# Designs tried in a protein design chat: miniprotein binders against q9ydz1. Part 8

Target 1, 329 residues: q9ydz1
Amino acid sequence: MVQGLPGEFEDYLYRVIASLYRYAERLVVVDYPSSPTRRSIDLIVSLPGSRVVLIKAIYDASLISKKEVEELSAVANSLGVSAVIIAERMGREDLLTGVVYDRYGVNMVNLETFENFVSGREEVYVTRYKDIYTVSISSEKLREKRLEKGLSLGHLAYMLKTSRKSIYEYERGVMSPSVEKAEKLVDILGEEILEPIDILTSPRKPVSKRDFDKPEEALVGEKLLELGFKVSHAKRTVVDLVAGRSGEEGVGSRIMIVVKRSREGRERMMSRIMKGVKMGSILSSSLYAVVNREEKSLIKDIDYTKTIVKDVREFINDVSRGRVEENEE

## First folded at step 22 (miniprotein)

Design jd3
Fold by OpenDDE base, fold request of step 23:
Formats: C-alpha cells, sequence, structure tokens
Structure jd3 (fold): chain B 329 residues (1-329), chain A 95 residues (1-95)
C-alpha cells in the first residue's frame, strides 16, 4: 500500500477546507478515525439551497479503498444526502478540470471543478467512466433543436458520421455522445442541447446491507430496518450506524448511533459522541449513544451533549413507540 | 462453502429477530417468555458457532477465513450479551 505521506494528505485537506469555506453555509471537519487512509468521510458541508454533502478529500484517489467509498455512499444514501470525492489525481493520472469521474459509484472531481460547480462559475458536462469520455446532453433539447433545423435522424447521423441508431439512442437518453460527437452536435444544433451535470446527485441506492460488527448494532440495525428505515453501518467514521426514513409529511427522520464497543474506553466513546454531535448539527440528525446498563450511569452526567443515552433495549422500545426525537430546528 | 456461510448468517439473523421479540415480551412484563427467547437465541448462536469453528480449519481462502473469523467473533460477543440479558432477568425473578 503506497501510503501517501501524512503531510501531503493534511495539506490537501486544508486546501479543500479553505476553498469550501468560501461557499459553505456550514462546514464540519470529520477527523475520525485519525488515520486519513481509514476514514470514509472527511468533511460535511451545507451548501446554499439546503444541500448537504459528505466529502472524501484526498490528493490521490488511488489510495481510497472500495470499502471506504462504499461506506461514504451508504451513509449518504441512508441520510438522504449527497456524497462526493474531491481529488487531484488517480495514481499517475491527473484529474481534468470540468470532468466528473466515477470512483466505486461515487462522483469524483478535482477541487477546481468542485469550486466552479458550487460557485456557478462553470457548468460541468463531461463524464468519464472506464476511460470513456461522454458529454451530458438533454435528450429533449437534442430532438427539439434537430426538428427546428428540419433535420431527420438519418441526416443528422450522416453529418456526425454515425448511425441513425446512435442519434436515436441520444434522443432516448440511453447513450451519451463522445466528446467528438458532442462538439459536432453543438456546432450543428447549438449549446442549448448541453445538460449540466449535478455533481451532488445522491449516490445510487445501495441495498441496505445487514452488517455484523457488534451485537447491539445488529439488533438496532434490524429493528430500524423493520420500521422502514434505510440503514447503513459505518466502520470508518464517528458513528457506527446511520438511519433515515421519509416521513408521511415529507419530514425525514435522521438517526445516528454510536454503539459502545466492548474494548472501547470511556474517553474514546465520549470523543466519538462529541464529534457525532457536531455531525448531527449539520445533518439535522438525532444522535443516540447505545451503551450497556452499567455504563448508562457513567454517561448520564453528560447532559450537555444533546445526546440521547440508552441501553439497547430502551432504544429499541423507544424507536418502536415512534419516539424518534426529531431535532426540529 | 459460501452457501454454508450464507445459511449460518440467516440463522444468526433469526436469532437476532428472536432477541427483538424477547425485548417486546420483556417490555410487556412477560419476563419468563423473554428469558426463554433469549435462551433460544443463545442456543441457535452456539450451534452456528460450533459449525463455523468446525469449518474454519477446512477453508483454504484467506479472505473466506477472515470473514468466518469475523462472524465467529460476532457470535461470541452476541452470546455473551444475550446471556447477560438472561442473567439480568434471572436476578429480577429471583428477587
Amino acid sequence: as target 1 above (329 residues)
Amino acid sequence: SPEELEEAIEEIWEAIRIVLRAFEEEEQGRLEEAMEKYREAVRILEEVLKELEKILPRIDSEEEREEIERVIEFLREAIELYLEFVEELEKQLGE
């Protein structure tokens, strides 16, 4: 494993933070775990328009494991928020400005591309998947402009030196054109056929996977699934479990849970709780600490944390009764 | 086999669901019924643990071995936790 030098990672994270402070309404740094190469989430950012984003920031995206990206995506999906990777490189390849890459099912962009997007300076139209560059176009606008020009599918295909089928697939949204084909389409039909990519699209719905990390976490996770929550287990961030559901009235309940580990000291759990509170504040999420009955007495003195401390049975009973304390801000 | 591990995993989830039902019984004041469900869950997990421990030496794949070892660790911790639930109820019923 080529561990990037600790300093390069910290320096890049600080560059990303310094950039995002210009555009973010709120920013939370997630410094847990301490090892950056074992952390699924580095930042949580609230952007204008109530858009909350989980960010993994790394200079070289080749150092991100599939498991970290899957966790980032799963947590974002369960909470109903977006996820993005901000990186400058993937091994020997520099990430191009104005290109959206895919990294294990999460959108990945360089810092400049992300800045341009969030500031509205430049729209992004180019995607890369498996070394194929494609341009995002509006299928509707493509058809509209083609018809306005009086061009048949066959005539436009001839002009592009492509098949009638390819033009038909573009107009159906089944296929995106290559950069070369898109340039020719823009030259013929105008720039109005381009469709800006929303970098902050919600990750594709991972199926909630049941995970067996802790007995208490398994119980909580199963009960929340039974209650119709989307559930994700997390091993590489502050919280152990995240859950979300859409309410009948469109008010989504978000829950984050810190489960005490058998070998976890009180100080480490308290550090996670305090960091979890910071995460909860930007996510509009309730934070629960699930502890053993013996430990509940030790944590009760911590009323200042806005954390609900329960044993696993109490938590399950409370959630079953519909007593999810929604942090109504 | 991957299939044997999947079957073992489904049995583990059944035990977890039994424990969730035991919490409902406990909350309703049916402590004896809750205790029996916790004991049932423990029995299931002990059987799964025993089978996984028998299979573990026969696994040539390091990845599969690490997965089974993680499940075994979970089973041990779960058995311990569910036995604690039994002991807590035994104390309440003995008082």
Scores: ipSAE 0.694, ipTM 0.918, lowest interface PAE 0.7, mean pLDDT 87
Fold by ESMFold2, fold request of step 23:
Structure jd3 (fold): chain B 329 residues (1-329), chain A 95 residues (1-95)
Amino acid sequence: as target 1 above (329 residues)
Amino acid sequence: SPEELEEAIEEIWEAIRIVLRAFEEEEQGRLEEAMEKYREAVRILEEVLKELEKILPRIDSEEEREEIERVIEFLREAIELYLEFVEELEKQLGE
């Protein structure tokens, strides 16, 4: 009785775009590389409150690999923005509305869940872990309400038909209760113990990663690390390197870079530059093209109002000067 | 050998940092010291390249072979780039 599901990648992406235009202040479509299963980012959205979100939108999340998701996560972390996967299923399993799933360390939700969250219509409380659905509880409020009602850890454990250790772990934030246990906790202690999940949190704190594919990219990346940027190298989107400074430092804390890839022609590189300008606009960041001296002459007639073209030495000198001027002592 | 490849990668990053210092010397007008640093970086990369070429035939794992081949390609491109830096400075110093 099971009928076929929508299988067209572009149909789902358009559905996500149409939904998000209602809530986003700005939206940029990233369509490079052209294959939706080979690119790490499909959309970039700015939401009220200056929240920028990198989005992978794919109907069936089983069709993307660890490499694409890890790049999405690393880029978001380096830029200090959020990442999320919007999908309707994982293989043969449909994603439930109101549930946060995990795909290689990135939050994954269906479209309805995302809409309800960003519109403010519904909070999200449920996470799927290891085939178990758990509920987000405020450890502080749980302990506060337990003590307010005069209940010991053991007494509450008895009421829930669980161990004293489990209650202790809930109150330390090490463990989340199952939906069944959470319903009992709310019945006893009230709804105040529930803690909404912010599905737009940054990915877990990965360290900046050294990587190299092109010598210029390696030099730029290492210099930016020396200057205190978080740096990520990318292979599955329009830019090759992104960098951001942690904390609330001056304007221009985000840098996006395109380098000429091995055996890449001028036309392909120019296409990536043009698409990268669109990414930069929503991230309030200029796009830099780092090219060797010979390649620079091939690009010099481009409109430089949107793209800054440098060789590797010029780039490194410029970024070093900006860092020194920022620390005026 | 994972340990041999890891050591090679660390030496490559050391050479990259040496080139960053060479940029600083060149910006300060110390062209001869910058030249010496570029040449040192090239020597490091050339030795790493030779060592990786020696171990590549001994590698049975296709995954390890592919990784070593990617590093070798990077090394060749980096040596070429750093030698361009040397050549430009040689021209300036001969003038």
Scores: ipSAE 0.756, ipTM 0.942, lowest interface PAE 0.6, mean pLDDT 84

Design jd4
Fold by ESMFold2, fold request of step 23:
Structure jd4 (fold): chain B 329 residues (1-329), chain A 95 residues (1-95)
Amino acid sequence: as target 1 above (329 residues)
Amino acid sequence: SPEELEEAIERIWEAIRIVIRAFEREEQGELEEAMEKYREAVRILEEVLEELEKILPRIDSEEEREEIERVIEFLREAIELYLEFVEELEKQLGE
């Protein structure tokens, strides 16, 4: 398959959508920017159990740059949701079913693996680490089963033809055994030592970043950081800034911001706002368009019942009052 | 040079926070104090801009030069925005 042509990319994205439609409670396609290789998020799904997942879907993952994946990761982290890459290949390598791969700190699986996981048909236990495959085990169960069998670290190491240190490290959770060693461990101790991988874990936690690409965006981001939000700035999706706050104040709070981008016309900005509204709906997040007077004229005919339009001062005052109003109400 | 850029960025964030405080004063009806804060933020950004423009010709690394140029572009846009805040407030005060 040749990536880089809209029809061929959309064929794979369509396959992913068709596969996941029956399992997702809600599904939103994010098709901006138009180029599949410059887009950080292709799809957002809501799965049973209130699990929201940001998905990058591409047949050959070697076509995704580090910038796209890092943005996907940062946005997911700030919003408190999961991220995953669904792909069939990585360059010359076909992705194996039942194996979790890593692409710049984001979990990557083939479509069959993801479908089997979300449907509950199969758990995933195997990770590709560099050029070997390792198996996820429960450190607690490993130790418990070893002790129940009366085996010392040295005895188990002898049976596996490995070092006592390796067994110790498996039991501490700092190292995972190879598939070969894990097969021997299961033969000796039973399948109960296996621990399913949750492929929908949050990406590596980034430092909440301050950014000043646009002055309005910088002011908004800094204020939201002061209010305790995790904040991420985005360039490769429909929104420019996302913020999330999870904690003891109930279900949490999510905010998404659109600002005018350089050389962006009315049609493009309105398209981003419309798609941002759909993204916000599945994320239970407000969508704000933070614009000045000139920019407001460009978007006069948007649906104001779905998008909150403010200048930067109004936005900052509103979020400050919203926090106070919630407390006093 | 990385140290000079780090110091400049710290001062830029100081100015950004001052503007946020100005918004608060303006919301509270303290318009004169808000204007004073907007003007202080502009002064800081203008000083940083001048310093970075002086440094830029001395930078040999293309990567560092491009980063400084990006910060300079931000500064020009931010100064323009903050001056609009001053103008709006001056109009409100009738001066």
Scores: ipSAE 0.766, ipTM 0.941, lowest interface PAE 0.7, mean pLDDT 85
Fold by OpenDDE base, last read:
Structure jd4 (fold): chain B 329 residues (1-329), chain A 95 residues (1-95)
Amino acid sequence: as target 1 above (329 residues)
Amino acid sequence: SPEELEEAIERIWEAIRIVIRAFEREEQGELEEAMEKYREAVRILEEVLEELEKILPRIDSEEEREEIERVIEFLREAIELYLEFVEELEKQLGE
C-alpha cells in the first residue's frame, strides 16, 4: 500500500479548503483524529440556501474505509445534513469531472465537479455505479418531449435500438439510460430532458443503529431513540454520539455528545470539547459533555465553552423533561 | 448461534431500559425501587455475560469472536457502572 506521503493528504485538504472558502458561508476544519486516514469528517461547510455539508476530502478514495464512509453517512443523516466525498482518484483511476460516483452509499466527486456544482457554473448529469455510467433524465420531461414530437414508446425505442420496456422504465424513473442512449435521447428530444443531479442528496439513507461502545453512551443513545431522535455513534470524529430530530417548524434539534472515557486524560477530552464547540457553531447543535459526577466539577470550571456538562443520569432526566437546551443562534 | 447472540443483545437492551426507568424513579424520590431496578439490570447483564463467556470458546469465526469479545467488554463496564449506581443509593439510604 503506497501510503501517500503525509504531505499529500495535507496538501489536498488545503486545496479543498482554499477552493470552498470562495463559496462557503461558513467553513469548519475538523482536525480530529490527527491522522487523516482515521477521521470520517474533514470539513463542515455551510453553503448558500442553508445547506450544511459534511465533507471527507482525500486525494485517493481507495484509502477510505467502508467504516469511515458509513460513519460519515450515519452522522450526516442523524444531524439532517448532507455528506459528500471529494477525491481526485480511486486507486489508479482519475475521477472524471462532471461525474458523480457512489462510494459506499455516499456521493463522491472530484474538486472541480464540486466547485462547479456549488458555484452554479455547471450542472452534473452523469452517475457512475461500479463500471456503469448513467445519465440523469427527468421522467416527466422525457414523456412530455416524446409526446410533443408525436413519438410512441415503440417508435422511440426503435430509434434508440432498445426495448419499449426500457423507454417505459425511463419515463417511470425506475431506470436511467446509459450515456450512449442518453446522447441519442438528447439528439431526438433536446437537452431539456436532462435532470441535474443534486450532489448533496445521498443515494442511500442509513438507518439509526444501536451500538455498544460505552455504557453511558448506550444509555444516552437509547433514551434519545425513545424520544424519536435519529441517533448515530461515531468513533472517528470529535464527538461520540450525534442525534437529531426534525421539528414541526423545520429546524430540528441537533445534539452532539462527548462521553468521557475512563482512559481519556482531561486534556484530550478538553481538546475534543473545544473542537466539538467549533462543529456545533456551524451545525447549530448543542454540545453535551457526559462525565462521571466526580469529574463534573473538574470540567464545569471550564466556563469558556458553550458546553453543557452533565452526568449520565442528569442528561437522561433533563432530556426526558424536554430540557434540551437548543442553541438559539 | 447468531440467534443466541441476538437474544443476548435484546436482553442487554432490556437491562439498559430498566436502568433508564430506574433514573426516573430515583428522580421521583423512589430510591428503594430505583435500587432494585439497578440490581435487576446487573443480574440480567451478569447472566448474559456468563452465557457469552461460555459460548466464546466455541466460536470459530474470528469476526464473530471479535464481536462477542466487544459485547463482553461492554457488559463488564456496564455491570461496573450499574453497581456504582447501587452503591450511591445504598449510601443515601444508609445515611
Scores: ipSAE 0.687, ipTM 0.916, lowest interface PAE 0.7, mean pLDDT 87
Fold by ESMFold2, last read:
Structure jd4 (fold): chain B 329 residues (1-329), chain A 95 residues (1-95)
Amino acid sequence: as target 1 above (329 residues)
Amino acid sequence: SPEELEEAIERIWEAIRIVIRAFEREEQGELEEAMEKYREAVRILEEVLEELEKILPRIDSEEEREEIERVIEFLREAIELYLEFVEELEKQLGE
């Protein structure tokens, strides 16, 4: 390789970075774990309007598992930010521009679609679920515009080469039209009937089952839950625990925690901490390292102005008093 | 069985919450009450560990066996950590 990222995986991530660089106020690359098919988050971007988005960027989305996507979703939900998958293919299927796909409950779009959306050039109206491409329609606008044009259900059905039942169901919101039918509807009734999709909607995820990776992490996570934080434990990114909650005025607080992982040496832990600091910077949050005395010695070379180091008791005492939120500076 | 593991996990979380309460008592200066809570959490984890070690040889599923082994390793590490809390508090009480 010469002056570029190697391989198909790194080439695609570079393409996504190059595209989003023009629109993002800030962009952070998360390249841990090293394998793109085993990490849950590739990029974090801050978009205008204070929108932070966690991005999984992979050319062929069939190469990511449910575990990676569910972690992406859980982390985004706990932090109160958006998540999206940017991909060009799903196995043998190429992702179409202007279409929102689903991967384990997370919105998935191709790069052109994402770029058009964030730049404001195009809204997104089309969803693919299983084998059906459908268009998001305002049921109320559809009925309103049909009646304004003096068209009966039967006459509109005739124009679309579909059934009266289908038109009725579109107007009741029970069914969404195919792309072909929707194009005809827009030609007849105008584009006002279209309902834009916000591809950056925050994920909704069932409560994840607690795991037991490290005793300190379990204690910290349980205490944060008691204090009203949404908490997620992560295994496929640079941090081990993320937590967030909304404040009274709508301002949130965010906590990101690293603990020492099994069989992890100094170099890997230091690397995760350094990358976690970058992740925290875009979230306006310091990274916390929750470690015992021996582990503290292992990471003594870190930048203590950007990483807050505590043992479990110190952390829990500080968060119980609200002290950890003061250390987000 | 899945039911035995589920019950074990619930007891593990009980012990975790007991330790959190022990931290509170320690902060309030109730050192003997905190000590009792740390020791109770250790006893709970030791009982769960013993129960899981007894069922592990009976598990046929490799996936379930791996999960139980992971929980057992967590239990050993947690017991060690909680005993360190006990030891530190014993030093304070001996003065």
Scores: ipSAE 0.760, ipTM 0.941, lowest interface PAE 0.7, mean pLDDT 85
Fold by ESMFold2, last read:
Order: sequence, then structure tokens, then C-alpha cells
Structure jd4 (fold): chain B 329 residues (1-329), chain A 95 residues (1-95)
Amino acid sequence: as target 1 above (329 residues)
Amino acid sequence: SPEELEEAIERIWEAIRIVIRAFEREEQGELEEAMEKYREAVRILEEVLEELEKILPRIDSEEEREEIERVIEFLREAIELYLEFVEELEKQLGE
């Protein structure tokens, strides 16, 4: 069903799609750019509870560039959604089931782990960072259970054959215990101290930033930043800009923008617009297409109920007059 | 040279913000002020372009050269775009 380069990369993507189809309320395949190793987002899924997740799916995560993952992270953050990498291997190392890895600040899990998590079959407790496997614990429950057992920091440290400082740091949430220490803690204090990891959390430390590739894009991005949006400029997905902000009444605004490129033919532009509309449908947002005024006739076959076509001045005036995500006119 | 590029980029963002202000003036019907702002932004970009073109032949790093070439390409496209704004506004003013 997915038109793209055949081969091992598409085989894994199809495996991920087949697995997630059973659990997703909605699923959209993002197949632009056509190369699987050059795009930042492969799938968008809506899970029960209206949880939207951007997914990069690749068998060997060592083939993902840092810029690709940074774009995935930035786009997710700007839109206020989750991001995850699904992979089976990182270079020579197979990813273990039940372990969360980190790839440039984005959570990475194997398919079995993801499936077990979204189905509710198993929680995830273990994180791998560099050479260390650590276990997620509740600092509050750890302290509560220690006090219930009448144990001082020193007593517990003695029982674990570790330092008082380590126990103190566990209870402050500054440090997570190794798997070995966590097993001892559970033996002493019970499993209630374990805290499940939400693998679908927002990516760590993304920030809105100024960037430019095209003059129109720079104007649009700068204006959206002035209006308080989180903005991401994308180079490895179907849209060129995404922007989002939280509303004071609990809902946010999302806007997705395709900017016509100088040498882009009608067919490529229309393809990007159509794919951007699919992304927008899951995100409950319209797609803007920013083109030169003369080029509007080139793309008049677009369904204007799903795509808003503007030149850069018109776009900026529209967003300046009011908020456009909720169809103000 | 990296410091020179950083200074050039900041001046580019100044020009971009000036154009955004020009859009505001134009929307408010202050067409002569909008025109002045468009022309000011163009002058800034032309000055930055000239400075970067002087620097480019002296750059030995391929990575730095590619970055400056990207900025130069952006500048040429931006100047062209901003001049289109000027021309469109001249039509509205009848001259």
C-alpha cells in the first residue's frame, strides 16, 4: 500500500504498520521524502485517549542521522505531540525488549516493547543510557516504603551494599538505581516502588529557534515566533514549517505549512500538499500552502476546504488579524 | 570569520523583522511608511550580501564555505522577493 523504495527498509516499516494497526484509532503513513533513511517521520498514529505519536521506524537506528532525529523531536515539540523511534538494532547491538533507549533525546524501543506498552500488556521500567541499565523508581514511594519498614538511609545502604549517598540520591530523583540494586530494593521494599516509564513522553529539550531556507519561510517563521508559537523548520518531511501553541483555555493551535520551492514542479508540490493534508487530519489542523501570487494558478486543483493557499503577505496578515487554527474569518 | 557570519545573520534577521513591520504598516494603510521599510530591508540585505561576497574567496574550510554560500543564496532570493513587495506597492501608489 505504501509506494516507495522496495527492500529491507520497507519490510520493517510494513511490520511496524501491521502491528500498530491493531491498536491505533488512526494511522497515517508519511512517505516523503521517498528515501526511508532521509525522512524524519514515517508514521503518525492516534492511540486511544487521543494521544498522537510521531514515529520513526527503522530496523537499524545507527542509520538515522542526528539532524533527522532533531527534526522529529522539534516537530513533535512544536505540535505538542509525542515522538518515538521504533528499531530492532543500534549498530552491532540488538535492542532488548522492555528497555527504553535514547537516540539524540528521543525515546527508542523495539517493536515488541512498543506493542506491549500500547496494548497495556506490560509496563516498561528499564532505561539504557550508554553502558548503564537503570530502573525507574518513584522517589516518593521509595521513601514511604523505607520509612514503613523502619529503615534509615544507612540501614538500607548497608543492606544493598551501597552508600548512603546513593540511597539519598534515589529518594531525591537525582539518580536511578542499576538493575542489580533495583532488584534488591524490590526484594526489601516491594514492587510498589517501581514507576512505569511513559515511553510516549515529549522529546527532551527541544526549543523553538529561528531558521531559514527560503525567504518566505523565514518571514512566516519569525512572525509565528512573535505571536508566541513554538516553531520548527523542517527539511526531512512533507511540510516545511510546523507551529503550535497552548491556548489559555486548555486547547492549543496547530498550523502546518508547505512552502513552494523554486524548482518544484506542480506534481511534487501537489503531492506534498496532499500528504500534508493527511498529517493535518490526524492533528485536527488545516494545511497552508504558501506560494507566490503568480503560482496560485499552478495549483488551482487543490481542495480548498482542506488546504488554504496564500502568498507570504496574505499568510502573515491572516495570522496577525487573529488565530487561524480554529477557522476564524 | 565565524563571528563575521554570525553578525551577518543577525543583520539578516533585522531586515526580516523590518519587512514584517512593513506588512503591518501596509495593512494599516500607511503605504509610504511601508515602502520606506521595504527599501530599508533591501539596503540592509544588499550590504550584507556585498560583505559576504568579499569574505567568500578567503574561506578555506569547505563546511564554512558551504554555509556562506547558502546564506548568499538566501540573500539573493530575499532581495528579489522584497523588491517584488516594493513593486507591488508602487502599483498601489500609482507610481
Scores: ipSAE 0.755, ipTM 0.941, lowest interface PAE 0.7, mean pLDDT 84

